# Ledger of designs, part 19: VH-VL binders against q9c0h5r722to879

Target 1, 158 residues: q9c0h5r722to879
Amino acid sequence: WSSESIKKPMIVTSDRHVKKEACELFKLIQMYMGDRRAKADPLHVALEVATKGWSVQGLRDELYIQLCRQTTENFRLESLARGWELMAICLAFFPPTPKFHSYLEGYIYRHMDPVNDTKGVAISTYAKYCYHKLQKAALTGAKKGLKKPNVEEIRHAK
Short names: E, the ipSAE of ESMFold2; O, the ipSAE of OpenDDE; V2, 0.75 times the mean of E and O plus 0.25 times the DockQ between their complexes.

## First folded at step 7 (VH-VL; framework fv_anetumab)

Design s2 (at its last look DockQ between E and O 0.04; V2 from the best seeds 0.00; counts 0 for: pae E 16.8 > 2, off the site)
Fold by ESMFold2, look of step 7:
Formats: structure tokens, C-alpha cells, sequence
Structure s2 (fold): chain C 158 residues (1-158), chain A 121 residues (1-121), chain B 111 residues (1-111)
């Protein structure tokens, strides 16, 4: 977990647009989790995160590994809970690529054991929900149609 | 009704050990961080560290790491601050306080009454 | 090292408003809403007056208000009363939520 900005994406890329978007995405994740000041309310921050992942396929694996980073060794209880919540929200709209699927599945699976519940956060409950969303997303693919995620869909994905 | 009650004042000599206590009541003790704060005579507040009583996970201020031990016994809703060998510079008021969670960061919303520790030869 | 800077003292007459400043870095104050304010009367434990920059706990008078501009948080006490005479500390979480820092404190004198 980190409160600092990142200067490079966590997944290597030569695409300048993807590099820039990865850094902006990390800031949005921090804003949703309450680790960075936001001008918008959390629901609209989550909407922006979900919209970027839905619309920019090259960012999906980066988004999920950033969420894994921010939920690993995160000792701020509210931030940790919001990180898992954001993962569940994004999985309602799009899966990772097949090559990242196994990594994310393993990460979520290891957190489903209640032994990982620490600091008063029921991590296993969030992880079980994310696991089911990941399996459903793998079968259905990204959300169908060309319409962007909207606020009501984000509220229901929480 | 929600309160933190600390053990009584202590007068000690350099080199002695000491363990002071902080007992919580009126709330679910294991669901809140407990922090320890030092205030030397005539000085400001200094954060020493925190503990999660549910699993005894601790984090210390760099200034106090290795100097004191923070612990808890959740079965009796009690946190502790302990020295193995007191120094005269340990003379201070010591507070325990509960951290109330917030959207961004928690604040110390409930404080113990303080334990005055005096270390003199 | 991380520091929150407060004036050493402030004074005001009954009925006036006063403001106590607390200046830090963007990571301490500006970019996050981590600032809290504590009141401490002589011989007593601190009392939480403001959390999350501007929120009052139950039982705290609405004469106390908090705000932030840039890297400076402010505590404002309106309608100053004799019982407001105390030391006031700002504070914030920093360093990825692992370090808690108090300001140096401000002695408020009611004239």
C-alpha cells in the first residue's frame, strides 16, 4: 500500500497514452479509498475508475494490479475496505485479460480464508464477493453495449 | 459510559521496570485502535504508538520504537505500556486514547485520565 | 521529519472571534482531510474538538469551527468565553497512515 503518487505503470508498456492513464488511474484509486483528497464524492470517483477500465482495454490488468497493491499490507481499515469495494465494483463491468486472470483469481482466493480478517475488516467477505464477480465476468466478458457505466450501476455494484 | 481508565501514578527510580495499564469499558474494545501519548512536564503531546487489541498488531513512532513495549490483553479489555529499564527522561504524563475511525483517518475521541510517571534517584 | 506548525500563543477578549493556524505539507494537510483539533485544560486530558478538518463530535459547541486552505488548517472560536482558555493542538495522520503528528500547541488566553 502507498499514499504516494506513481511515476510509471506497474505493467511495462511502450504506449505513452497507457503510461499517462495508469498514473491518473492510481490517483483515482487513492481518491476512492480516502488516501488522496477528492473534489468529487466517492460514488463519482468510482464511476470514473470503472469508466476508464471499461473503455480502455489496455488498462484493465493495470487497474487490477494497482488494486492488489493498495489492498496488500494496508493497515488503514476504512481504506482497506474501500479498496476491496472498488475491486468488486470494477469486476461488475469488466474482467482482466485471460493472462492476468489466474493471478487475480489466486490473489482473491487467498483472501477468502477468514484467517485474513484483521483490524476489524471482514476481508474474506469482500474477497468471496469479488471471486463470484470475477467468475461471472470471465464467462460474460466486459459489460455489453457502448453505453458508459452510470451512477445507478455503480451504486448497485457496491 | 464509554471510558478508558488508567492505572495510578508511579514514583520510580532509574533502572526499574514499569507496566502501566489502560482499561476500556462501555464499548467493543477489540474494534478500535488504542494509542499511547506522552506529555513531558510543560511540554506538548507526543504520539508513541498504537495497538489493535483484536490481534495485538502494534506500530510505534520511530522515536519510541525499541524504548517501550505496547501490548494488550483483550480478555480483560486492557492495553499496556511497559518499560524494562526506566530513565529519568521518562518522567511524564502518559495517556491512552481510543481511535475513532473516519472516512479518511481516525481521531483520538476518548482519552484516559493519564498516568503520571516520575523517575528520580 | 514531519512538522505541524502552530503559533505559540493567541489572545482575545470575551465575545471576539479568534483563529489558530496549523501549517504542514500537502501530504499532512493539503491533499488529505486528516486534521483534528484537541483542547487541553491544565491538569486534564485532551478533548477532541474537531476531526476531519471541519466535523464536530457530539457535545462540542458550534462556536468551534474548522477549515482548511492550501496547506494550512484553521480552528476558529467565535463568541470567546473564559472557559475557552486552554492549550490547543492540531494533529494529522501521515506517512501512509503510520505516523501521527501533533502540532506544537497554542496557548489561548482570554483577556
Amino acid sequence: as target 1 above (158 residues)
Amino acid sequence: QVELVQSGAEVKKPGESLKISCKGSGYSFTYYWIGWVRQAPGKGLEWMGIIWPGDSYTRYSPSFQGQVTISADKSISTAYLQWSSLKASDTAMYYCARIYGSYLRGAFDIWGQGTLVTVSS
Amino acid sequence: DIALTQPASVSGSPGQSITISCTGTSSDVGDYNYVSWYQQHPGKAPKLMIYDVSNRPSGVSNRFSGSKSGNTASLTISGLQAEDEADYYCSSWTDSGTLYVFGGGTKLTVL
Scores: ipSAE 0.005, ipTM 0.489, lowest interface PAE 16.8, mean pLDDT 82
Fold by OpenDDE, look of step 7:
Structure s2 (fold): chain C 158 residues (1-158), chain A 121 residues (1-121), chain B 111 residues (1-111)
Amino acid sequence: as target 1 above (158 residues)
Amino acid sequence: QVELVQSGAEVKKPGESLKISCKGSGYSFTYYWIGWVRQAPGKGLEWMGIIWPGDSYTRYSPSFQGQVTISADKSISTAYLQWSSLKASDTAMYYCARIYGSYLRGAFDIWGQGTLVTVSS
Amino acid sequence: DIALTQPASVSGSPGQSITISCTGTSSDVGDYNYVSWYQQHPGKAPKLMIYDVSNRPSGVSNRFSGSKSGNTASLTISGLQAEDEADYYCSSWTDSGTLYVFGGGTKLTVL
């Protein structure tokens, strides 16, 4: 977990667009988690995050690794919970790439053990939910069609 | 114990409708894919399709698309396979099975005991 | 359409080692061909023996092993026993994850 912004993508990429969007994406993640001042209500912030990941395939792995970062050694309980919630939301719209799937799966899996739960926050419950979302998304793929994610879909994904 | 229990054998005539069931127990039914597999007498296994019970998302094999309907009722941990009009060629053993594993690696780890469907005049 | 090709039958004597091959015949069976193997005794439901090319589920004998070379996956059964007599099916998802396919099956006879 970091309270500071990232200066470059966490994943190595040559895509200029991904490089540019990665830092902005991290800020949005921080906003949703409550670690940064939000420019909109959490629901709309989540929508923006999900939309970015949905529309830009190259940003998906970056998005998930950023979420992993922000949910690792995060002692802000509300922030931590929101981070996992956001992960679940994103998984409702798109999986990681096959190359990154194992990493994300492993990360989620290790957090499914209640022994790792923090006081006041049942991380294992969030992780289990994310695990199942990942399993579904892995077979269904990203949301199909030309219609962008909407607020109602975000609500349903929570 | 994790298990899938299927409905009993069916004897039907051509043109009749049929709906067979597969009930899961011992695990969270809503968060595992359920698939259906056909096996004609003396023949191999044929993948028919899968369903995500959580929201009833369904995917079919092209060979079975439009020929059968896969559905689920998560409230009672049950998946279904149904025909609107049976044919003699539908005579087969039908298995439901749970998918275990991640992306592209999923395999059917838990199987029902099978439902024999016989369609004859 | 993708296809997995297996030999129709194989045979071996008790104690021997036999191998069943499964070859992908389509371009859709590529890098992400994670092959699984199922054992089926007469009148019984299939049993998962190997998943993800070489992994054994809990409770499956270590006499069963899986491997892959190129577009051919192999199931090896060592120390063949009478109880191993069954039909064996390989299976895999397509690279897109949109289709699951079974091989034609192999009848293993223990002599």
Scores: ipSAE 0.043, ipTM 0.690, lowest interface PAE 3.9, mean pLDDT 90
ESMFold2 (binder alone), look of step 7: mean pLDDT 90; pTM 0.932

Design s3 (at its last look DockQ between E and O 0.04; V2 from the best seeds 0.00; counts 0 for: pae E 14.2 > 2, placed apart)
Fold by ESMFold2, look of step 7:
Structure s3 (fold): chain C 158 residues (1-158), chain A 121 residues (1-121), chain B 111 residues (1-111)
Amino acid sequence: as target 1 above (158 residues)
Amino acid sequence: QVELVQSGAEVKKPGESLKISCKGSGYSFTYYWIGWVRQAPGKGLEWMGIIWPGDSYTRYSPSFQGQVTISADKSISTAYLQWSSLKASDTAMYYCARIWGSYLRGAFDIWGQGTLVTVSS
Amino acid sequence: DIALTQPASVSGSPGQSITISCTGTSSDVGSYNYVSWYQQHPGKAPKLMIYYVSNRPSGVSNRFSGSKSGNTASLTISGLQAEDEADYYCSSYTDSGTLYVFGGGTKLTVL
């Protein structure tokens, strides 16, 4: 977990566009989780995150590893809950790439045991939901040829 | 504008090596899988394997595992298919194709023009 | 070496509708919605006509449609035209370690 900005993506890349978008994405994740001031309500922040992951295929793995980072060793309970919620939202719209699939699956799976639940946050419940969403996304792929995510879809995915 | 351009036809003898190329243009090459598909003369399509050019991760059809090497050079937006020792049964048209969709489940949406490989004594 | 079963040939007259079948197993067509259809004219590369069972790429005529029932996918061509005369291949994702399988192909003749 970090309260600070990042200067570089979590995943090493030479693509200047991906590097810049990764840093902006991290700020949006912090905004949704309540760890950074936001100009928009949480649903519209989640919409922007999901839209970036849906529209920029090269950013999807970065998005998921940033969510893993922000849900790991996160002792701010509301932030932790919103981090898992955002992961579930994004999995409703797109899977990670094949190279990251096993890593994300393993991360989610090891949080499905209730022994990981913290006081006030049922991590295992979120993780089970994310696990089912990940398996479904792997079967169907990203929403193809559809209009970008909208606020009604984000509300439903929560 | 979006296209895959393959190297020219090859005539080879059994036992020789060969490397054919597939150059992508008009799109972000490292954001899509590239697959290779074989079509023997008068026969149907057979997928051979796929590569993610961003990190060179590959998956092969079991029928072709160990018989060919798929690689990519992302700096020049090019994927490759190569044989260390050709056989007469390798005579076929070879296509590269871009895969739209994620995680090995996509469709081949853009195809190269094909490279005819002829292996005979 | 697992292949999807297609009829070797199908024929129809201009203006008619025809359907090409693609029969697999529960480990491919039956379990997954990753069926695609390709058209190939002689001497040309294949062209994607249908993906994910029933979706058409941009630029493909709405005369082409796809569906699936059980282990069988179908490509339907309505308003048949001379230019539709070609070979047609289906494909599917599979669990069988090959990951991706093509049908044997169907030669469509427009009479």
Scores: ipSAE 0.007, ipTM 0.510, lowest interface PAE 14.2, mean pLDDT 83
Fold by OpenDDE, look of step 7:
Structure s3 (fold): chain C 158 residues (1-158), chain A 121 residues (1-121), chain B 111 residues (1-111)
Amino acid sequence: as target 1 above (158 residues)
Amino acid sequence: QVELVQSGAEVKKPGESLKISCKGSGYSFTYYWIGWVRQAPGKGLEWMGIIWPGDSYTRYSPSFQGQVTISADKSISTAYLQWSSLKASDTAMYYCARIWGSYLRGAFDIWGQGTLVTVSS
Amino acid sequence: DIALTQPASVSGSPGQSITISCTGTSSDVGSYNYVSWYQQHPGKAPKLMIYYVSNRPSGVSNRFSGSKSGNTASLTISGLQAEDEADYYCSSYTDSGTLYVFGGGTKLTVL
């Protein structure tokens, strides 16, 4: 977890667009998690995050690794919960790439034991939910069609 | 040695309740899905449902949803299958099995020896 | 209740090669490589023989092999032996609502 913004993508990339969007994406994640002042209500922030990941395939792994970062050693319980919530939301729209699947799966898996839950936040519940969403997304792929994610879909993904 | 050991055979009457058990050993019980499979006499295998012992998260086959309850006690590495009111049609062999792999994308690699449940008047 | 379709029975002589088919749909076998095969001797629990269409667990004879084409998965047993006489079940993940399904089972008789 970091309170600071990132200066470069967490995953090495040569894509200039991904490089640019990665930093912005991290800020949005921080906004949703409550670690940064939000420019909009959380629902719309989540929508923006999900939309970016959905529309830019090269940003998906970056998105998930950023979420992993922000949910690791995060002692802000509200922030932590929101981070996992955002992960679940994103997984409802798109999986990571096959290359990154095992990493994310392992990360989620390690958080599924309630013994590791923190007081006040049942991380294992969030992780379990994410696990199922990940498995589903891996099988079905990203949301199909031309219609972008909408706020109603975000609500149902929570 | 990794194994699942199930409780003994049961002879019951219709309307009675029943809870059978499946105890795992030789592995981390809380980090593998446990599934239940029914096999009626002379019939095939039927998937009933699964449970994550770590927090008792369950998923049921639609055919068994509301018909049985799957539970677990991770403190003693035991999964359970129970009926509130048995029917004659519940007569079958019941297997518990561990899933290898991710969720239901995997396979049942370790099986209990089975519990025969006979329900008759 | 949805099930994968298997032949009720197959037979072969010792040393022969036999194949058991498992036909599903585009919601299971046709779309995913999550087909498993189980061997069950009378009065015994099922044993995993093949997973992910063609992979053998440790301890399973290399006489057992699996493949898939379209909506049909196949279990092939080469060099048939008397001990192979058993019921065989295929299974697969499915996205048709049931999540996991078994085939109807095939009785293999060694003549």
Scores: ipSAE 0.018, ipTM 0.636, lowest interface PAE 6.7, mean pLDDT 91
ESMFold2 (binder alone), look of step 7: mean pLDDT 91; pTM 0.939

Design s4 (at its last look DockQ between E and O 0.07; V2 from the best seeds 0.00; counts 0 for: pae E 13.1 > 2, off the site)
Fold by ESMFold2, look of step 7:
Structure s4 (fold): chain C 158 residues (1-158), chain A 121 residues (1-121), chain B 111 residues (1-111)
Amino acid sequence: as target 1 above (158 residues)
Amino acid sequence: QVELVQSGAEVKKPGESLKISCKGSGYSFTYYWIGWVRQAPGKGLEWMGIIWPGDSYTRYSPSFQGQVTISADKSISTAYLQWSSLKASDTAMYYCARIYGSYWRGAFDIWGQGTLVTVSS
Amino acid sequence: DIALTQPASVSGSPGQSITISCTGTSSDVGDYNYVSWYQQHPGKAPKLMIYDVSNRPSGVSNRFSGSKSGNTASLTISGLQAEDEADYYCSSYTDSGTLYVFGGGTKLTVL
């Protein structure tokens, strides 16, 4: 976990659009998790995160790696819970690439053990929910149609 | 553990300036909003404003906009409430409180002990 | 301009249940789940009893419960005890131009 901005993506990429958006994405994740002051309410911040991941396929793996980073060794309990919540929201709209699927699955799976709950949040409950959403997203792919996520869909994905 | 400790009671005359403090300990001060709440003698609670200590961004209740200044010094984990010219009507108990949950929409989970400000001619 | 409305006082006997209401608008109570409740004994700072409508912080008795229906939130205290005698305030986030709003407070008297 980090309270600081990033200057480079977590995943090495040659796509300039992905590089630029990765840094902005990290700020939005921090805003949703309460680690960075937000100008918009959490629902609209989550909408922007989900919209970026849905619309920019090359950003999806980066998004999930950033969420893994921000939920690892995070002692800010509200931030930790919000990070897992945001992962669940995004999984309602798009999967990671097949290349990254097993990594994310493994990350989520090892957090499903109730032993992790002794850290002050019910991580295993969040992780179980994310696990099921990951499996569904992997089967169906990104949401059908070309219509971006809307506020109502985000509210229901929480 | 987690606590907010406020400066001591003040007795002032109308027209004097005042700056009271609220020091946080036992948690990461710059990652939570701090709010100020007023309670006039025998009256209810009134929200005055909030500050994000990380960058000193503030929001004020319309009733207190321009009447007080909220500030923070993150290097010493301290928030401040100040008046440039006190009025007798400023006599009240003033609390600082930390906002818990949903970063800026949360509840006030940790309260300072209060600072009684008495302004009398 | 619109405040959260609470009864000025309520009373009950030890062992009974009482309910304190907090009525606002859709923009401060109905549409969101950010209602909180505070207990204040004389001379003391307020204490958070309920947040997000119905959640209890650690260390708060399960005799305290919260709920919401429409634009009205409710705090229920079961098994009333003498130590529950205090002022109770509701609060919420609001879209009405003020970031937070408090109710006027309710004095609970244990008979």
Scores: ipSAE 0.006, ipTM 0.553, lowest interface PAE 13.1, mean pLDDT 83
Fold by OpenDDE, look of step 7:
Structure s4 (fold): chain C 158 residues (1-158), chain A 121 residues (1-121), chain B 111 residues (1-111)
Amino acid sequence: as target 1 above (158 residues)
Amino acid sequence: QVELVQSGAEVKKPGESLKISCKGSGYSFTYYWIGWVRQAPGKGLEWMGIIWPGDSYTRYSPSFQGQVTISADKSISTAYLQWSSLKASDTAMYYCARIYGSYWRGAFDIWGQGTLVTVSS
Amino acid sequence: DIALTQPASVSGSPGQSITISCTGTSSDVGDYNYVSWYQQHPGKAPKLMIYDVSNRPSGVSNRFSGSKSGNTASLTISGLQAEDEADYYCSSYTDSGTLYVFGGGTKLTVL
């Protein structure tokens, strides 16, 4: 977990657009998690995150690794819960690339053990939910069609 | 009852080191930001820094960066403010305060009673 | 960095309503709802009276209210009482190195 912004993408990329969007994406993640001031309500922040990942394939792995970062050694209870919630939301719209699938799967799996649950937040429950979402997304692929994600879909993905 | 209790008044000489404490009770100490605020005699409030006791993550005001050290011991629900070498200009009342909710809301809802630090030759 | 400007002093008679202004040098005070107000009696620690521009913590009298317009936040105290005599500080979060800025404080005298 980091309170600071990232200055470069966490994943190696040569795409300038991805580089630029990665930093903005991280800020949005922080906003949703409550670690950064936001002017928009959480649902709209989540929508923007999901839309970015859905529309730009090159951002998907970056998005998920950023979420992994923000849910690792995060001792801010509400923030941590929101991070996992956001992961679940994103998984409802798109999977990571096949290259990154195993990593994310392993990460989620490790958090499914209740022994690591924090008092007041059952991370294992979130992780289990994410695990199922990941498996489903891997089979079905990203949301199909030309219509962008909407707020109602975000609500249902929670 | 939720409260922050600070250590007692200090009288020091320039060049001496000092560490004052702030102990929380009545709530989960590890899940709230703690800030330190200075108030010079007859002056206003000045933010110094904050710490997350859970992992001791700290942020300082630029004016206090490198001038003081903020730390915490979550095992005893205590935050600290320390100087390696005091100056006369460090004479002030020092408050610790808990932040309500997210730190960027900027609301200190619980305050310690303050620690008066007097530095004189 | 933003600065918050308060009047040095205000006064009122018991039963009256008074308002303390807090004006920011930037649009930040008007752009978000994270202004807080604190009451400080002599020799005492500050007490949170208002947060998020207009919300009162539990235990704070409903005589205290907060608002904002543009770059100016305001604390209003209705039905002024002798016990309200104190220093009042506004504060705001900033997205700069200085995360929190306080106003210069306002001394309220109850006549």
Scores: ipSAE 0.048, ipTM 0.717, lowest interface PAE 2.3, mean pLDDT 91
ESMFold2 (binder alone), look of step 7: mean pLDDT 90; pTM 0.928

Design s5 (at its last look DockQ between E and O 0.04; V2 from the best seeds 0.00; counts 0 for: pae E 13.1 > 2, off the site)
Fold by ESMFold2, look of step 9:
Structure s5 (fold): chain C 158 residues (1-158), chain A 121 residues (1-121), chain B 111 residues (1-111)
Amino acid sequence: as target 1 above (158 residues)
Amino acid sequence: QVELVQSGAEVKKPGESLKISCKGSGYSFTYYWIGWVRQAPGKGLEWMGIIWPGDSYTRYSPSFQGQVTISADKSISTAYLQWSSLKASDTAMYYCARIYGSRLYGAFDIWGQGTLVTVSS
Amino acid sequence: DIALTQPASVSGSPGQSITISCTGTSSDVGSYNYVSWYQQHPGKAPKLMIYDVSNRPSGVSNRFSGSKSGNTASLTISGLQAEDEADYYCSSYTDSGTLYVFGGGTKLTVL
């Protein structure tokens, strides 16, 4: 977990658009999690995150590894809960690539053990839900591939 | 209008089976958890379990695990609570309720009207 | 099921403020900010009044407020009115394997 900005994506890429968007994405994730001041309410911040991952396919793996980073060793309980919420929201709209699928699956799986529950956050229950959403997303692909996410869909995915 | 409409009251004898329903309308049914809550006559509320209708993932209260079956048919926006063999102690009001969003720790924001189940011989 | 402790009844006169307590443990109310309050009139389904300790859903009067200190959550009703007469239940998330627990309920009587 980190409270600071990043200057480079977590995943090495030669795509200049992905590099730029990865840094902005991290700020949005921090805003949703309450680790960075936001000008918009959480629902619209989540909408922007989901829209970026849906529209910029090269950003999807980066999005998920940033969420893994921000939910790992995160002792700020409200932030931790919001991080898992955001992971579940994004999995309603798009999968990671097949290359990243096994990493994300393993990350989620290791958090399904109730021993990892923090008194303020039911991590294992979140992880079980994310596990099912990941498997469904891998089977069906990105939802509504011709239309970007809207506020009502984000509210329902949360 | 967002609503949950439950099936009508039931009068049964011990040993009979029963399946009661909870139909959601006015919202995207598969986007919300549905929980079941029991209220025995003159008593308080007891959480029984929840289901995600999109994939039928369920969690039960330990007190009700193995005693009832929670299921859903997402094609008709309906959740179910089912007993294979009713007991007199199953006499109660049964509510279904929506849990907002993907949050397992979310509040029950919309409630059905309740289904009274009476089991006596 | 493990229940949260509420007083069996409370009463107040119109215009007064009244507080209903909900006492749990460090495994539920003490550790989690996922306390909700429900109002239930006779013969009716429960209605959500407060969630996440202190948030009001839209359509709920600002006379209803919630707070928490230690293992005890509180529902406060200011400007008490006749229609507030009902049963009130608290609930909380718990890490004891049940996911949710309810309080035993409190009957509010408006004198």
Scores: ipSAE 0.008, ipTM 0.519, lowest interface PAE 13.1, mean pLDDT 83
Fold by OpenDDE, look of step 7:
Structure s5 (fold): chain C 158 residues (1-158), chain A 121 residues (1-121), chain B 111 residues (1-111)
Amino acid sequence: as target 1 above (158 residues)
Amino acid sequence: QVELVQSGAEVKKPGESLKISCKGSGYSFTYYWIGWVRQAPGKGLEWMGIIWPGDSYTRYSPSFQGQVTISADKSISTAYLQWSSLKASDTAMYYCARIYGSRLYGAFDIWGQGTLVTVSS
Amino acid sequence: DIALTQPASVSGSPGQSITISCTGTSSDVGSYNYVSWYQQHPGKAPKLMIYDVSNRPSGVSNRFSGSKSGNTASLTISGLQAEDEADYYCSSYTDSGTLYVFGGGTKLTVL
């Protein structure tokens, strides 16, 4: 977890667009998690995050690794919970790449043990939910069609 | 014990409809992909399609798209494979299988015993 | 139809080591480590023997091992036993319009 912004993508990429969007994406993630002042209500912030990941395939793995970062050693319980919530939301719209799947799956799996739950927040419950979402999303693929994610879909994804 | 139990052998004529079943037990049926695999007599395995029982989302192999219908009833932990009009070429063993819980993308860890479908005039 | 290429048959004597190859393309075996191997005895359902190229499920003998190089995955069976006589199928995730693809199968005969 970091309170500071990132200056470069966490994943190695040669895509200039991904490089440009990665930092902004991280800020949005921080906004949703409550670690940064939000420019909009959480629902709309989540929509923006999901839309970026949905529309830019190269940004998806970056998005998920950023979420992993922000949910690792995060002692802000509300922030932590919202990070996992955002992960679940994103998984409703797109999976990570097949190459990144194992990493994300392993990460989620490690957090499914209740023994690691913190007072007041059952992270294991969030992780289990994400685990199932990931399993479905992996073979479903990204949301099909030209219609962008909408607020109602975000709401249902939580 | 985790297992998939399929319905019994079927003998049909061309043009008839058919629906075979695959019932899961010993695990949360709603949270694992179920796939169907065809094996013609003396031939290899063919992936037909998959279904997510939780919401009945399906994906088909291009070769089987429009040829069969995969469905599920999560309330009774059962997946289905059906034909509207059977052909002689549909004669085969049909397996249902669960995708490996900790690994996706092609690993079927639990298999039904198979349902033999014979279509002849 | 897309299929992975396997030898039609292989044979070996008890105690020997044999290898079955599974050749795909850059759209499947060559790009992903999602190769599985299945054993099928006559009249029986397939059994998962290897997943993710080289991992064994619980209960599978350590005589079975998997590897991959380039577009070719390999199943190796060491210390061949009579019970190993069966058909073996490889499979892989694909990104070519279908999610999964099976090999044509290999008949293993123990001499």
Scores: ipSAE 0.721, ipTM 0.894, lowest interface PAE 0.8, mean pLDDT 93
ESMFold2, look of step 7: ipSAE 0.005; ipTM 0.564
ESMFold2 (binder alone), look of step 7: mean pLDDT 92; pTM 0.944
ESMFold2 (binder alone), look of step 9: mean pLDDT 92; pTM 0.943
OpenDDE, look of step 9: ipSAE 0.025; ipTM 0.649

